VH-VL binders against q9h9l3. Designs and how they scored, part 67

Target 1, 176 residues: q9h9l3
Amino acid sequence: PRKMVAIDCEMVGTGPKGHVSSLARCSIVNYNGDVLYDEYILPPCHIVDYRTRWSGIRKQHMVNATPFKIARGQILKILTGKIVVGHAIHNDFKALQYFHPKSLTRDTSHIPPLNRKADCPENATMSLKHLTKKLLNRDIQVGKSGHSSVEDAQATMELYKLVEVEWEEHLARNPP

## First folded at step 22 (VH-VL)

Design x66
Fold by ESMFold2, fold request of step 23:
Structure x66 (fold): chain C 176 residues (1-176), chain A 122 residues (1-122), chain B 107 residues (1-107)
Amino acid sequence: as target 1 above (176 residues)
Amino acid sequence: QVQLVESGGGVVQPGRSLRLDCKASGFTFSTYGMHWVRQAPGKGLEWVAVIRYDGKYTYYADSVKGRFTISRDNSKNTLFLQMNSLRAEDTAVYYCAKGTYRYDYTGYFDYWGQGTLVTVSS
Amino acid sequence: EIVLTQSPATLSLSPGERATLSCRASQSVDSYLAWYQQKPGQAPRLLIYDATDRATGIPARFSGSGSGTDFTLTISSLEPEDFAVYYCQQSYDWPYTFGQGTKVEIK
């Protein structure tokens, strides 16, 4: 059976006025929530805005960070051939400069059965924090320290498990 | 209840080696960064080293870099400090300290052990 | 390396008085500053982190303020158990550093 992983990334601001989102951390967990990958990543260009209140990334994290090109190779090797679960996962793939097959991609921000379990409109884009609190009774992204991509990836996998049987059957009937 | 218990301190001659252990309980050790902080007798605090929850990231104070090695065994909830080429100025109480944030090795030290005394003397 | 300078070195006060302890950084550390209390023969205890946030179980009489280079720990009304040495610590950059300490002693 095809293996499943969950991914979450944190981005910093690069480019003019720090408006470009560049990868600075990537965490990948397996089905059981065990950490397979968790690296700080040095963007190829100058960091203008660490965005720490959301990203949790500080200057200290970059001191021994893996250069983007090397980290990207490591990450893609892990993702290849696997079902990849994320929340608003397009942003993670954009930061990785990578396309993953749609048939192997699961986005918890776009799963109507998951929204229904949370008593939310099926067409609404719900935050990971909201879904996690509502459906798992767990607080993530707490305090002023920014997000943890490990916690976020773990929460994303647990949310997907709540609808996995139904959603996998849906996708089998409605291939992307 | 978080507990950190250091051991392995003692009197050792300059140039020799010593290993400190820190046993942790009362929290999920494998998700927190861990630190060593030392205090020479009658003196202030000096940060020594940090290791991330999974052991993949470490950082050292310049005063110990190249001589000390921080490591951990998450299966035994144990933090280590291997101290090589010891000098008189390494004489201190060594504290094991828990980092404040899960899955991050930066920040502050919210729980401390009782400390273990290392004396480097001829 | 970021040097933290605490003042005064010793603060002699009576119970019930207000204590004001200062920590000055050699460069901006934004708000990445903590305060610790250490009593004789004991390990340090975290009081304040991120310049202003009180750690779990710390009484409301302890408060932190400041940002950038100048930071203050205030004890609004000293209790007998507050007579100790206080250290500031920055986590802005490697290596982490502590101030040299302020001893708060009974007058």
Scores: ipSAE 0.805, ipTM 0.915, lowest interface PAE 1.0, mean pLDDT 94
Fold by ESMFold2, fold request of step 23:
Structure x66 (fold): chain C 176 residues (1-176), chain A 122 residues (1-122), chain B 107 residues (1-107)
Amino acid sequence: as target 1 above (176 residues)
Amino acid sequence: QVQLVESGGGVVQPGRSLRLDCKASGFTFSTYGMHWVRQAPGKGLEWVAVIRYDGKYTYYADSVKGRFTISRDNSKNTLFLQMNSLRAEDTAVYYCAKGTYRYDYTGYFDYWGQGTLVTVSS
Amino acid sequence: EIVLTQSPATLSLSPGERATLSCRASQSVDSYLAWYQQKPGQAPRLLIYDATDRATGIPARFSGSGSGTDFTLTISSLEPEDFAVYYCQQSYDWPYTFGQGTKVEIK
């Protein structure tokens, strides 16, 4: 039985006008929601916009942050060979400059049975906050202080568990 | 109800060491950042140090950096401050303070202990 | 090393009066400012965070305003239990700093 983890990342703005999204925090939890990894990450380029109202990242977090290349190596060691669950997970992989095998990737923003449980259109892209409130009766991303990647990763894992048996069977019949 | 109880204060000579403990209850200690804040007798408040929920990140005021070490044991719901090379200017009531935000170590101090007095004199 | 300067140092008022306490930062702290109340022999108590948000259980007579460098704590009508020392604190940058305090005392 292949191990499963959930990941969530927070990004800051780099490049011209702060439009490039660069990794500034990554959290990984196991199947039970225990934190396996939670690091602030220093982008290789100058930070133009901390995007704090969404990212929760401030200048203070960067003082002792792990350089991107080192953090990426640590993260990829954890992800290798595992089923990785995320929400709109392509953004996380893009920020990591990494491509995880599709057969081992689960994206809670694109699971029709999960949308059906939430009484949402089957192929609509629903926010993590909305799904978590509807299906888990939990509030995440509360207030204006930004998101917690730990809370978000934990919520993502719990959402996947609601459809895990059905979706794993579907993927076995319909390999990506 | 959130409670923070400091202990380990006392009178010591300059150059000596003390360890302060802070026992926490009434909240999930392992998900919050924790701080030490001190107040010299008759004076204002001075932030001393912070430690993240998992112990991975710390930061210190310049006045104590290199001499004090903040740490925690989440299995015992206890925060520590190891204070080495104590000076007269370290004389203060030391407060244990809970950070406001889960899974972060920045912010404000929503719950405080009663404080423990450290006096450095000879 | 952001310095917070509170004024006045002492505010002598009667119950029922409005108290206005000021905190000025040596540089912008955006809205990362809190207010605390401390009574003799007690630990500080959080009143306001993020410049304007009341902490849990804090009466509506306490309000905070301001951003950038200039902040105000207002107590709309003083109650006997409000006579205490008030501190502002910034969380914009390391190290976190407090103002020197404003003592609100009964006239």
Scores: ipSAE 0.809, ipTM 0.916, lowest interface PAE 0.9, mean pLDDT 94
Fold by OpenDDE, look of step 22:
Structure x66 (fold): chain C 176 residues (1-176), chain A 122 residues (1-122), chain B 107 residues (1-107)
Amino acid sequence: as target 1 above (176 residues)
Amino acid sequence: QVQLVESGGGVVQPGRSLRLDCKASGFTFSTYGMHWVRQAPGKGLEWVAVIRYDGKYTYYADSVKGRFTISRDNSKNTLFLQMNSLRAEDTAVYYCAKGTYRYDYTGYFDYWGQGTLVTVSS
Amino acid sequence: EIVLTQSPATLSLSPGERATLSCRASQSVDSYLAWYQQKPGQAPRLLIYDATDRATGIPARFSGSGSGTDFTLTISSLEPEDFAVYYCQQSYDWPYTFGQGTKVEIK
């Protein structure tokens, strides 16, 4: 029960061709998987592609969505001073236009011991879905409804907990 | 198995208030959006309201906005519908319905209660 | 709001026959359409969601098709228990809306 949180964000496509990834949902859970934050977020630009199959974001989610600037402030307040766990977390931080200290960041997509435990190549980038199935025997991101950032954040935290002791020791010896 | 049991229906005069309860079991209630759907006697289905798993998002049909309030107590696995300023046209069987998607309040209704009848008449 | 219009209002058929029910939306709902079955004195039951996906426990004789504004529910061979009222519902936008229903009755 450390000052540790897990984050997962969903993005939609904005810009002329929808190639800009804009934050549309952010979920943060604590060490126990309790939801600390879960909001739909309104991008500053018009949404061109909801990417619903992947993001789970639909048009009706944006009706009372929190404006990006406001949401960002709320999220950063939660993350400040915490060890932040995520999967491919650089994408989340990019969407947030925020960069958390590397020493306080844990990316489950780049933890060799986790891959090893899952009988995957240590230097490969495995999906959250795959690792979750293999190590937790749980199905996430099922169906056509898209991702649930809450479930993904919870899964990410659970995965990290499997290798927490080993990885924290490694980081202590090899600070980023 | 999933079960939804509505209660609180009855006969009430126009302008009065009534609260409906829906007790849920057989699933993790606190992780699903919940809906109210009503059906006037001999008529079709009408969506009434939705509330997200944590209660932070709610939406209402225009016909009930400002009069009805959807809420929930996750610790008790119970969904509520507070109905104020009731009108004759609110007469219906009120169904509690489970949202299909976890941690979402959109989509469909994969499980329904048996409904509770609300009759508004002078 | 998005209006869903079902047709026909009543469909009279015999057991073993094929039933085809239509649902038309006033505007595109993409594939965000579901079908429900309701028998007298009972709550509705989800049959099809996302226009084509069969809900858990629903027999294979039920199938959904369509996208955009035109949708179809097909019962390949009617069983005695299939005589009921069927509703379509869109989840594309608030408020969620239902069609007025199609009654499938025994001839």
Scores: ipSAE 0.925, ipTM 0.957, lowest interface PAE 0.5, mean pLDDT 96
Fold by OpenDDE, fold request of step 23:
Structure x66 (fold): chain C 176 residues (1-176), chain A 122 residues (1-122), chain B 107 residues (1-107)
Amino acid sequence: as target 1 above (176 residues)
Amino acid sequence: QVQLVESGGGVVQPGRSLRLDCKASGFTFSTYGMHWVRQAPGKGLEWVAVIRYDGKYTYYADSVKGRFTISRDNSKNTLFLQMNSLRAEDTAVYYCAKGTYRYDYTGYFDYWGQGTLVTVSS
Amino acid sequence: EIVLTQSPATLSLSPGERATLSCRASQSVDSYLAWYQQKPGQAPRLLIYDATDRATGIPARFSGSGSGTDFTLTISSLEPEDFAVYYCQQSYDWPYTFGQGTKVEIK
């Protein structure tokens, strides 16, 4: 089987009124939760809204942040050929302006067995925070400091591991 | 409980070098940014430097930039401050301080060591 | 750098009295302001962060207020152990900076 990584990205607001979500941090962890990549990223456009309450991104993070184009190249190099696990991962890929093969993508926000395990409706979209609390008895995204993409990526991987066997079998029978 | 223990302080002549160590325990050291803050005798607090959990990001106060180097060994739960070209004005109690937020080198200092005294005198 | 100016330099009060300490920033630091307490011969202790939030284990008599450039630390009723030096610190921008401190001493 291919190697598996989990990814989580934080975005800031750029463009008019800050409605454009631009990548500002990306964290990638391996199957064991070890950090493979964790960089603050400088968007190509002026940041209008750091969205700190949610993103955890602050002005001083951008001082020596990696330019987007460079970071994107680094990230894509890591992701290529891997099974990529994420939560609502379409947002991360969108921010990366990147398309990862569906057959190699695992979105924990769309895994019915995971929701079932958490006593949630199988077809509902549950938050990473909720699933992490319910299934891992761990609190993430606590307080006003915003998210930590490292913690979120780690939590995402751990959640997936709970249903990995079942879900991989399902996907084998029903390839996307 | 969180514990930070500084060591390595002493009396040195101007121009000499000194390395401070800070041994951390009671928390996952490898997941927090760490800071050095100093306090000259009878004076206020001065932030010196910060290092991210993985050592990839460091920042320094202008007063020490180019002379001091902050580093860490996560396998030993130890923070370091290499001080070169020491000056009389570097005389201070040096505190290691834990960053407040996990995987974030910004913010505040929620735990402090008791400090180690560095005296630079001819 | 952002300069933090604390006032007064010294505050002489009696136990049970209300203490009001001021910290002014040379430019806006939003809410990225903390307060520390330091007793003689001891390391500083975090009291307030993000201008208004009490650190873990900090008594309710300590409260922080303000945003932008003007901040206040209030001790509603001074306890004997509260007589110390208090510092404000901004984490808005590098380098991080402290105020010069306010000494709260017993009258």
Scores: ipSAE 0.933, ipTM 0.960, lowest interface PAE 0.5, mean pLDDT 96

Design x66
Fold by OpenDDE, fold request of step 23:
Structure x66 (fold): chain C 176 residues (1-176), chain A 122 residues (1-122), chain B 107 residues (1-107)
Amino acid sequence: as target 1 above (176 residues)
Amino acid sequence: QVQLVESGGGVVQPGRSLRLDCKASGFTFSTYGMHWVRQAPGKGLEWVAVIRYDGKYTYYADSVKGRFTISRDNSKNTLFLQMNSLRAEDTAVYYCAKGTYRYDYTGYFDYWGQGTLVTVSS
Amino acid sequence: EIVLTQSPATLSLSPGERATLSCRASQSVDSYLAWYQQKPGQAPRLLIYDATDRATGIPARFSGSGSGTDFTLTISSLEPEDFAVYYCQQSYDWPYTFGQGTKVEIK
């Protein structure tokens, strides 16, 4: 199989006013969209805002959630040495308190050929929801129940696959 | 259309075991949480257990914890409830119910089977 | 566990009348409250979820309201097929729990 995975994380609010984004769920899928990792994660600090409408995280999910330090170790083990695909992936890495090599990172929110294919400005930052609807004719992040990191990771991988050949060639000629 | 068909119910003596099956169709079974809910004769509804789409998360009502085990085989679109150490108070119609949200196990029950009757008596 | 108490136990009404059913939670469940309808010999059917949202295919005469601890199911004009038992259910915390039910019967 290809050494490529897609990741999507959900965050909740911690800190005095809930402004700190803490990892609460992480989903990783392989090239075919199969789930490799999907865990609810317990932040080290008290949750002030579940941000459920966006995160999909609820109080029930935290009952037997995996402690952050343990989950982080599990996730990093999966990501090491892989090409990691994500959408606005800097937020995921920040929540993970992890740095992945730029040469092995693919951010679908910053791939001009992908935007071109979606009839969007090449230098614009488009949402995952918009790109998924436009290019895959699929609705994600619908309703009031919040996001599904599994669905989002799968969509991200499928979007990247549309431009994989062209973009990998570009990166080979222009390494970051 | 969504269909859930329970089977395995019957009459058993206290202390015995019984396994219920629920065959699902009409939706992507492997992406939804599934629940068991029971109803004693002439009584109300009681939530029994939940299992996430991949089986990694399960929760039980205190009344069945340690005695019942919820599991699933996604390759066969089948939900299971293994019931051990059965008691008279476990007598009920057992419903399998579909969770409302993909890749989640919380929320509500948007589709139900017709149920299977379990009678525990001496 | 969160206890849901429904009232009244029995509601006797005629077709065309308005039905108002109450569900009270022992603690706040935010808006994580659903209503189900069950007819004799049948499985329950989801009517309302998230306190106010109608499930797919549910007639407009059914409506839910409330948040926190007090919730109401309203049937604006009873149809003959609406005479049944109604249950509320909370999904705020484990274990999930149901109310004891309200029977809507024909007067």
Scores: ipSAE 0.933, ipTM 0.960, lowest interface PAE 0.5, mean pLDDT 96
Fold by ESMFold2, fold request of step 23:
Structure x66 (fold): chain C 176 residues (1-176), chain A 122 residues (1-122), chain B 107 residues (1-107)
Amino acid sequence: as target 1 above (176 residues)
Amino acid sequence: QVQLVESGGGVVQPGRSLRLDCKASGFTFSTYGMHWVRQAPGKGLEWVAVIRYDGKYTYYADSVKGRFTISRDNSKNTLFLQMNSLRAEDTAVYYCAKGTYRYDYTGYFDYWGQGTLVTVSS
Amino acid sequence: EIVLTQSPATLSLSPGERATLSCRASQSVDSYLAWYQQKPGQAPRLLIYDATDRATGIPARFSGSGSGTDFTLTISSLEPEDFAVYYCQQSYDWPYTFGQGTKVEIK
């Protein structure tokens, strides 16, 4: 069977007024939640807004960060050929300047059975924090220190496991 | 109950080396950044170095850069400080300290060990 | 590196009095400041982090305030166990630095 990983990224603001989201951290975990990749990434453009309250990224993290082009190459080698799980994963792929095959992509923000288990409307876009609290009885993204992309990727994988059998069967019957 | 126990301190001549160990228990060591902080006798605190949960990122105070190496063995829940080319000004109690946040190496020190004394004198 | 200057060097007070300790940074550290307590022969103990947040198990009489360059630790009513040395520490930038300490002692 095809290997599965979960990914989460943290972005900082670049460009005019800091409105462009640029990759500053990427974490990838395997099916068991073991960390396969966890790097701070230096955007090619000047950082205007670290967005630390959400990203958890501080200027300290950038001191020894991997340049974006190198990090992207490392990340793509890990993702190629694998089922990739994420939450609102289109934002992660956009920051990576990368398109993963839809047939190999799983987005926990858009899985109706997962929403159903959380007693949420099946078509609602629910936050990772909310789903994790409701379905795993765990708090992530606590305090004002920002998000941990490792914790978020691990939570995303655990959430997917709750619906994996049902959803994989659904996708087999309804190919993207 | 979080516990950090330093060992390996002692008296050593200038120019020689020591290795400090810090054995951790009561928390998931492999998910937290770890620090060394030192305190010269009768003086204040000086941050020495940090290592990320996986060992991939480190940073050092200028006073020890190039002479000290922070490392960890997550299978043994142990933090290390290799101290080379020791100088009289390295004389201090060395504390092992746990970082505040999971999967980060920035922040504060929420738990400290009892310290181990290193004395560098001729 | 960022220098933290604490004042006063020594604060002589009686149990029940209010203690006000100051920490001034040589440049803005936003809110990335912590306070530690150290008693003789013991390791430091984290009291306050992120300028204002009380660490787990720290009594409500301890409070932190300030941002940027000027920070204050307040002990609203001193208990006998509060007589110790207090250090501030910034985590804004490498290298992390501590203030020189304020000794709070019995008058």
Scores: ipSAE 0.804, ipTM 0.915, lowest interface PAE 1.0, mean pLDDT 94

